# VHH binders against F-box/kelch-repeat protein At1g67480: the designs that were tried, part 41

Target 1, 376 residues: F-box/kelch-repeat protein At1g67480, of Arabidopsis thaliana (Mouse-ear cress) (q9cag8)
Amino acid sequence: MQAFALSGKKRIVNHGMCFSKGNLDLGSRLSENFMDDPLIPGLPDDVAKQCLALVPRARFPSMGSVCKKWRFVVQSKEFITVRRLAGMLEEWLYVLTMNAGGKDNRWEVMDCLGQKLSSLPPMPGPAKTGFKVVVVDGKLLVIAGCCMINGSLVASADVYQYDTCLNSWSRLADLEVARYDFACAEVNGHVYVVGGHGVDGESLSSAEVYDPETCTWTFIESLRRPRWGCFASAFNGKLYVMGGRSNFTIGNSKLLDVYNTQCGSWHGSKNGLTMVTAHVEVGKKLFCIDWKNHRKMSVFNAEDETWEVVALPLSGSSRAGFQFGKLSGKLLLFSSQEETGQCTLLYDPDASPGTQWKTSEIKLSGSCVCSVTITA
Key: E = the ipSAE of ESMFold2; O = the ipSAE of OpenDDE; V2 = 0.75 times the mean of E and O plus 0.25 times the DockQ between their complexes.

## First folded at step 23 (VHH)

Design z3 (from c47 with R98T Y109S; framework vhh_6fv0_2; at its last look DockQ between E and O 0.03; V2 from the best seeds 0.00; counts 0 for: pae E 12.5 > 2, placed apart)
Fold by ESMFold2, look of step 23:
Structure z3 (fold): chain B 376 residues (1-376), chain A 120 residues (1-120)
Amino acid sequence: as target 1 above (376 residues)
Amino acid sequence: QVQLQESGGGLVQPGGSLRLSCAASGFTFSSYAMSWVRQAPEKGLEWVSTISYSGSSTDYKDSVKGRFTVSRDNAKNTLYLQMNSLKPEDAAQYYCATGEDEWYSGFDSRGQGTQVTVSS
């Protein structure tokens, strides 16, 4: 994760409005009771969905504007399944880029060939750092972080969602605790945030989970010790939290905290990493780039919780860090600072040795802050 | 190439103060946590203090809490250690390092640390 972290000992932030207990998801998941008309006159709805599934993904915003029923169908999990069976799923790469100075960030969207697609509408609110992005239910969430407002650091609890099918932003429920430089990952359709710095700049032990069906954040069991500057990955229903430190501890950089979402409890070990500048999950493996620029990736295998090493094909002239993207089961390595003519690297973990590294034709308009890949 | 240069050591009486500096180059200083470690002649390396990349959080070995203060100036790529109420057991060669309490980094151009001597 390349997100620039801003220092802030303590800030007071405004929290969002509290929701009533037991709220249902009232956003884009409308009741099916409003779907009385046929989807396409003269066709059974099952056949109509097959026809709609053949439409290129770029046209989904137009389809969603036809009526409530079409909007509901385009956003549904069933529609994604129909498209998968029809062989129509499209994988798009979303990259947040930033110019010099960090004031002009934008989302670039590309297909798997590197061709530019429709632009995202502007994200609400000020530019932030120390935030996290995650994909859940085919939607991009941008969570929390901090920003400088009138010379003061302001921690945020804001959560924004981008609906890739409708090309629109909306605001979700705020976190219970404003935080930045926290760990974040999706596990089985739920979004977890763990630790980070709070409004007072102290390390947090608290953790929260977002349930898209109820549209609420709730606390889960806290870490046994606070942690910030950490990151998370998810494997087999478990949340793996690594890296970072806290001002509570003497300092030990190899701690691995694992949350079992079925049991609701944490387990710790010394099988983590200390300083990581980038990470990405592909399959059941976690790829990390170490700060020390050993010119290698550390690769965690979630099945047996072991580490291995993959050498990077770099000369000594490359000094910038990298951020990861992923595409079709392969890794993309973007420079953390976009340079004219600098090549994006591609790593195929499934290719035979000696053929795993290539240069990608994908070019960014600025430095990669983060990226996600969304299939619909 | 990572390069770290320590300075500010010297001879001091028990109860005295010293301020150590560490000039850093060859990497993006403001993106990494920094630590102070020390080594006495008959001992291995001992972690002293760590400061977060932004400077917002600090951590100390118990024996120096309340006496030592770590700070950083990211605009100058410099790490500092203010050492007050020095004791004979604080006498050591002091090094700055990237990373956490078990680690430091070094290269051919790396400084040799800075010596702190307490006259008891």
Scores: ipSAE 0.000, ipTM 0.190, lowest interface PAE 12.5, mean pLDDT 78
Fold by OpenDDE, look of step 23:
Structure z3 (fold): chain B 376 residues (1-376), chain A 120 residues (1-120)
Amino acid sequence: as target 1 above (376 residues)
Amino acid sequence: QVQLQESGGGLVQPGGSLRLSCAASGFTFSSYAMSWVRQAPEKGLEWVSTISYSGSSTDYKDSVKGRFTVSRDNAKNTLYLQMNSLKPEDAAQYYCATGEDEWYSGFDSRGQGTQVTVSS
């Protein structure tokens, strides 16, 4: 009669550090009164906006410091529209880099020539993996992911936004479901998040959409099958979810899920790609690096829905992973490995056959984790 | 060439049970999700159940949930469907098929089928 000593699992009452909800009363009543003041004294506000639109992008943070009304205008979607109409849009490349020690991640920004301008302020929150980055309305969103806490992988629902005009980070509304290794894309001003791993490492079928106007996440129709490690792209107002894995099949899935944003429904096909390590959209083409073959990229043409394969100009047996960037309609290939000596490759899709590949002078301070291009 | 051979169909009374089997050959059975589909007279092909390559995950049509159980023996290259509490509406030609779901592109390969008849 061996007395099974019920070892009393001491519930370590994790004293929830009441992170005081610092009421970021972002509900500080922007005193409605500042909107009544002229943007520039002596000018109609529309003319004043046009004047401000002529200022170089590098000076936007300074403009935002002038007054509340200027800050409001500079951060607005409308301001980007005014700049577009004025022919003043600038394309900048934002790159998350990791140092050789893997402990220091920082965002860097480059101009349209690939010249390093500066480093961004540190992103709030812990260092994460399995997150996604997306651009919406001239802002960089860093969405969800996971981190190691006390030896356990913890999924996040946190969303951070970087305002490229104000050079500042803010926290957005959390996802409804914390997740990592999911698909994400912007479609018609909305951000879609699809699949991934949940808090228990389970495969997710759930999908969410973020509306920047309401600052809310909402569930949409779920995937037919849970899917993780998938990626998403947007074409013609549709969300394409490709690659990834399912518990039902061995290996990477070639299934394609397409979400019609107008009717709010999914349809599927088998003409997708397998799991990719990197992807980027340039024009109407989707460039992908396959998980199994890092010496070739797969190119999807959204106009005719065809695939082509393009060999990478790699010398030797290097198993080097790549991350993508884009600048001025050209594809950039960054090494994801610490090999300090690899030049950035440039692919020009519009160049003559045999001349598409060049070496870029763009140099990163570390290994590329991810990149986004933002026009403002 | 993929070969699938269904068996175990027959006549059963309402509330009765049948166990279908599908013998698979010509491919690495253990590497593929397998499905059961059925076609009733004057009806289209409908999905019934899917089982993952390892057997660790299963999915069912709502109308058969709790009554049908899909299983597999990868060592024997055999797929099974235990059908309990059979209803007249379950009467159909039953096929095993390679693939996960008709949602995407249909089922690539299926056998000749086995007839299930449910009659009082």
Scores: ipSAE 0.496, ipTM 0.793, lowest interface PAE 1.2, mean pLDDT 86
ESMFold2 (binder alone), look of step 23: mean pLDDT 79; pTM 0.800

Design z4 (from c47 with D108E; framework vhh_6fv0_2; at its last look DockQ between E and O 0.59; V2 from the best seeds 0.00; counts 0 for: pae E 9.9 > 2)
Fold by OpenDDE, look of step 23:
Structure z4 (fold): chain B 376 residues (1-376), chain A 120 residues (1-120)
Amino acid sequence: as target 1 above (376 residues)
Amino acid sequence: QVQLQESGGGLVQPGGSLRLSCAASGFTFSSYAMSWVRQAPEKGLEWVSTISYSGSSTDYKDSVKGRFTVSRDNAKNTLYLQMNSLKPEDAAQYYCARGEDEWYSGFEYRGQGTQVTVSS
């Protein structure tokens, strides 16, 4: 009857340093109702906004530094609308690049000509994988993902926003459920997050929607089956969730789940794609690179719901992965591998047959992790 | 050609038990999720249960949870449904179907079915 002495593992209560909330009594600095001041003295605010809308996008950060009211206007959704009406919208490409050492990730921004403008300020938080990026109201969102902490994979619920007009990062509300390798898309100004892996590596069926107006995440109807590694796209106000894996099937799923944002319900379709390593929407077409075949892309036409296959102009046995970008209605293919010598490919869907592919002069500082195009 | 053959149906009293079997051929059985579906008189086809390709994961209609158990023997290419505590509302033609979900596969590949009758 040997009494196995249960060695009491002393829980090292890490005395979290109570950083005393110093009551920075940031005194009631009277929120000077800066809203009552004219945007530009001597002009009605509507005219003033029109004047500001004529300023090149590259100068927006400077405009935001003029005063609080200018900052407020420049960061507003309304400002993008005014610029649209003025014909002043500029399309910029934002690319997350990784250096050859894999230790330095940075966001780069290029103009509509593919010329490098600058690097973004460092994104807050740890370096993550399995995150998704999406554009909403002219802002870049970096959503969730995972990181290695002390040898364990830790899922995140963190959401960061980059304001392209103010050139600044902020933290948004956390997801309800931390996750990585999930599907994400913007639909009608809302951001949808679907499936993925949770904190324990479990497969998730839960889905959430972010409302930028309320700054809140809310659950929507869950997927019928948990899925991870899926991607999402938006067409005609519907959310399409494609690809991924489940515990029920071998390999990649061809299942398509469609969420009707009006009815708040899911329905399934047989016309899904397998796991995609990269996808991008250009116009009414969805371009996908299949995990199994990196020498072709699958193109979904949302108008007729048909699929076509387009061969990539790749020479040799290159197993190089690609990431997509888009600029001015054209598809960009970036190499995901550090092979220093791979040119960016450009695909023009409107070009004559046989002339759709050309080499782009766009050069990245490293391998492409992801990209987004933002119009403002 | 995909072939599915159900067996094990019959007449049972309420509270009784049945075990259905489905013999599969014409495809790599171990590579597919399998499902049981049923159709009661004057009702549409309804999903009952699904089992993963490996048998490691199972799913059930809420009305049969805790009463029915789906299992498979991949070596024998056979799908099973243990039905316990049968109710009159469980009476239906039961079909074995290849696939995971009615939404995706529509259970296009299913057998001829086996009749389950629950009567006092």
Scores: ipSAE 0.573, ipTM 0.813, lowest interface PAE 1.0, mean pLDDT 87
Fold by ESMFold2, look of step 23:
Structure z4 (fold): chain B 376 residues (1-376), chain A 120 residues (1-120)
Amino acid sequence: as target 1 above (376 residues)
Amino acid sequence: QVQLQESGGGLVQPGGSLRLSCAASGFTFSSYAMSWVRQAPEKGLEWVSTISYSGSSTDYKDSVKGRFTVSRDNAKNTLYLQMNSLKPEDAAQYYCARGEDEWYSGFEYRGQGTQVTVSS
């Protein structure tokens, strides 16, 4: 045990932050004696953190540029806790949009009132498809995907992180297996990736987990069969993998593969959906739009593992597809059809019947590719 | 309705080979993934291998990879298992089954089985 730690530096390492290789050298940070310097001269550090927690979230990048100690505090999990206790948490909606006719994507950021904020810096690396996004510890991860090379899609293992406090991108450890069109979700602070297609286009059964504390990917038990074009959701410490295809079935399958993170094993059933065009988790419920029927949502209740149906409030012959966002425990439905004057729909699952649907004033500058919501 | 008939089992020495066959009827064979499963004395069913409906993809339990080869002839409605380098641990009653694994009731239909015995 004691052979692995320096005396007096363990408190800094125990903050559990994983910095990019380009932003912070962990060895250099461990050699610095900045824990002895006050955050604000004349104030105990606990009081200073409470003062910093009162600053609006939009100013976090400026605060992180003051000194190394301020940057470390602003990036810490403890800072989020202090802001929560102070009633200062702010929820922002991040939407990746695509301009008409191109692969010119950008991240749009809005507050909970729909007011536009600064856009993100461009994502690093080449344009990719088949990647997944996830939020871990208040940071946006963009995982893997593929590029077109010589008329073939070639899988990537790259993982990039956007730090909302620094407004910057950095690179994390690569996946063990390059993949695209895979399932991805966060479970209890860890990120899981499952299946997809590999470097030579092969269907994958492999799965990996990322631990932000160690900054490493580790294999977990493989699926019993390769699966691709699937998605994942997390409930109660379990990873639910649904949708997609396997070369061992005809067409899309209702297979539900469930990984229990506590016992480390997969179990299956026929209690899934075949393939969906959109999904989102809100609370203990998973909302899905089937690829063949865009006029309803299928809703999975994680507490009793049952399905129900909610009709969309569509008029006429609307065949518009939707992508999901979420905000304050409610669903946003972004139309994929720009020809209609359709507003963004808002669904409140907790409202009484007859009052659950509203029109949202949120407007996007292009088609929604994906969205995440980050509270800080 | 669904009928599966296994054959080709027998007694072999360790390191020997056998080729199992499964004749299928009562369903559109080329529409289903097919699997081999086995049952040793006093054990439950164990998945051995699966082949996709077209035969283009195969999968194997780790303990048999590189030794067993599953194949199918959709024109003859027949599933095959070539077993090489047999070990005493491979001794079991072997069944062919319709489906891709034992969890999803795809193994509801299996034949009478064929016995594989590996002498020590």
Scores: ipSAE 0.005, ipTM 0.293, lowest interface PAE 9.9, mean pLDDT 80
ESMFold2 (binder alone), look of step 23: mean pLDDT 81; pTM 0.830

Design z5 (from q1 with F107Y; framework vhh_surovatamig_d1; at its last look DockQ between E and O 0.39; V2 from the best seeds 0.00; counts 0 for: pae E 10.2 > 2)
Fold by ESMFold2, look of step 23:
Structure z5 (fold): chain B 376 residues (1-376), chain A 120 residues (1-120)
Amino acid sequence: as target 1 above (376 residues)
Amino acid sequence: EVQLVESGGGLVQPGGSLRLSCAASGFTFSSWAMSWVRQAPGKGLEWVATISYSGSSTDYVDSVKGRFTISRDNAKKSLYLQMNSLRAEDTAVYYCATGEDEFYGSYDSRGQGTLVTVSS
């Protein structure tokens, strides 16, 4: 064998970016060497990144308009790390709300004090149900779902990403299998989707993982049995899948399926909940509201797989819409009651018993469909 | 009243085959998942296989995967287990049962069983 050395013109190439066809600016003069320019003239780039990390998050879109190198840095995972070390991370609450008419939805954005910020650009694509949302690398993903067309649900494989630093939507790679009413969670920077319904309502056992570095979906080990109408939470490198049904049962499943992402295998037990209408993970615990008993939360501790109960401080009304948010290590409960309208409570799991619940100043402009918290 | 009657057991040499049948009556057979379970001499019940109410999905314990096939005929109200490549450890009384042990505790009902003996 012979060693070969090739010399030539070095080029910085644009790899790993996912462009929307409709958002490409073809009128710009593109520079292949923009990474050679200093971020800030007169400063080493490492020092410049520390300085940029001190800028308030609300200004990130304008920072991205300065030049291609600033845009690249603002979008980078390294920049989030630098901001974390500098103590500059800002936590924003994103709530998808639906107006009283029930056909129009929009993303509302608030800071940790409940101060309203500008809303997001409209989500691309058709209105869907049965989709899931997740946060990866400071970006909001809206995954799959279905549309009703002529009395039939049509499953989607579409994945859209909102970049909070640039205030823009883009399209990512499609799922391998179109699905709705599936379980979804992030584990160690990767996004997992499990089960659900596919084309023509087929119940699924398949599962997929998204790697943001390769921008691809890959199948993982399938569930032992198909499962749909389920949800997922993540703890300590494991994916916990609960709730829903399968082809083997007419009723609800108490099965807890746990995927260990390190060894790539499923394990199960009969330690789940059957019908969960809202859930959130805070700290090392999963908080759930059961359909049948909306005056209590069931709380799962993933370390020992035990359940406990926390009473809700709400009175009276037989049926209310409940949804969770989280903010600063605390749980938000968004509820609507017939006469009192919308109510937001804050639960601090670390406070003394009897002082854990407070009224929150956060007010929504409509009913909560879903909620995420994004730190950048 | 639920009635389940197993048949088709017997003595067979290792590597042989048997087909078990279960005749069902007294309930709406097509609305229930059906399972085969077995009990080896002196041991507890072991789940073997389950088939969905429509027959569209099946599942097996790992020790019988690729060797056993569960099937059903909803028109005849019958459940079947085709057992191939039999081994000595498959020796047991085999029962058909309604329901799914893994999801909701014990099986709802089972028959009297049929003995399968795998012996040289």
Scores: ipSAE 0.005, ipTM 0.297, lowest interface PAE 10.2, mean pLDDT 79
Fold by OpenDDE, look of step 23:
Structure z5 (fold): chain B 376 residues (1-376), chain A 120 residues (1-120)
Amino acid sequence: as target 1 above (376 residues)
Amino acid sequence: EVQLVESGGGLVQPGGSLRLSCAASGFTFSSWAMSWVRQAPGKGLEWVATISYSGSSTDYVDSVKGRFTISRDNAKKSLYLQMNSLRAEDTAVYYCATGEDEFYGSYDSRGQGTLVTVSS
């Protein structure tokens, strides 16, 4: 009757590098005192904002370096609105690339013409997989994911934000629940996170919403069933969650779950896709690459909840995976395989039938992991 | 053709117990999640419980949690519902159903049902 003493596995509290609280306070420690100073001496602040709005986006970091008030204005949601009204909005493409060795991930930024502008500073934290990227209020968010630590997969609750004006990364509030392979989308200025795998690899049904104004995550109504590997998109103020797997099904689910942000409730249908390797929203359409067939793109129309299939102009037997980008209302297809010389494909949804596909001159420094487009 | 045959229903007093059975044929039983649904007189179809294809996961409507247990035997192609602490509100025709727990109570296939009456 030998009582096997269950040796208490000491939770190695990974001393996560305390990035010093110093840089998080830069947003909150904007002493109220600088707000009393004129933005531009001799001008009303509204006029001054209009003047600043005329500055090219590439000069935003320089503007942010002028003074605290300029930095505050350039980082504000209001500034994007002023630029919109001035017709000065610029669309830039941000791409996470992986080198041939798979060890060096870098963010690259391109202008509206697809010309490489620069590389971003390294993102804080460990290299992760199963994370999601979203854009909110002109900021890039990298949310959660997982990493391999000592042979175990560890889920993360970490959220990082890139500020294009400061050309810097910051850490936001952690998710309430650490997760990877979840669905994520921005809806009406809020970021929604749904499902995924938890810390023990369990399937999650929980959903959270981030409010940038309060800098807090809050639980919303859970999915009826836990789902992992699902993806999300937003249309008309609604959150669409598609695909994924659950413990109740063999294979991938075709369930479509729709969250009404006004009512705070889920609606479900069977008109979803299964597992998707890539997806992007352009206008009122969702473009998807199915994991089973990389030779076709599935297109979801949110207005009538119908699907269309578009063949990719691929020659030969190449099983090349793709990742999506978007620029100026067009789709970019990046090869996920390191095959040196694969051209970026461009799909124009507004082009005449038969002329929708062309080759893009956009070249990445490595394989595309993910991309986001930020308009500011 | 998918066939589901429910059994085990009957009259029971409040606080009593029943065990429902469903015999499945015409499909690969072990590949499907299975559910119990019920329809009370004058009411719509209500989801009761679902069990995963392997039996490793179960879910219940809140009103039956802690009282009902769904189980399956894949070798016998059988689904079960153990109902304990029965209440008058549990009176319904109970159906065995195939398919994923649809969020809103639609099922691909169901049997003829078995009547459960809970009355004093």
Scores: ipSAE 0.025, ipTM 0.419, lowest interface PAE 5.2, mean pLDDT 84
ESMFold2 (binder alone), look of step 23: mean pLDDT 81; pTM 0.820

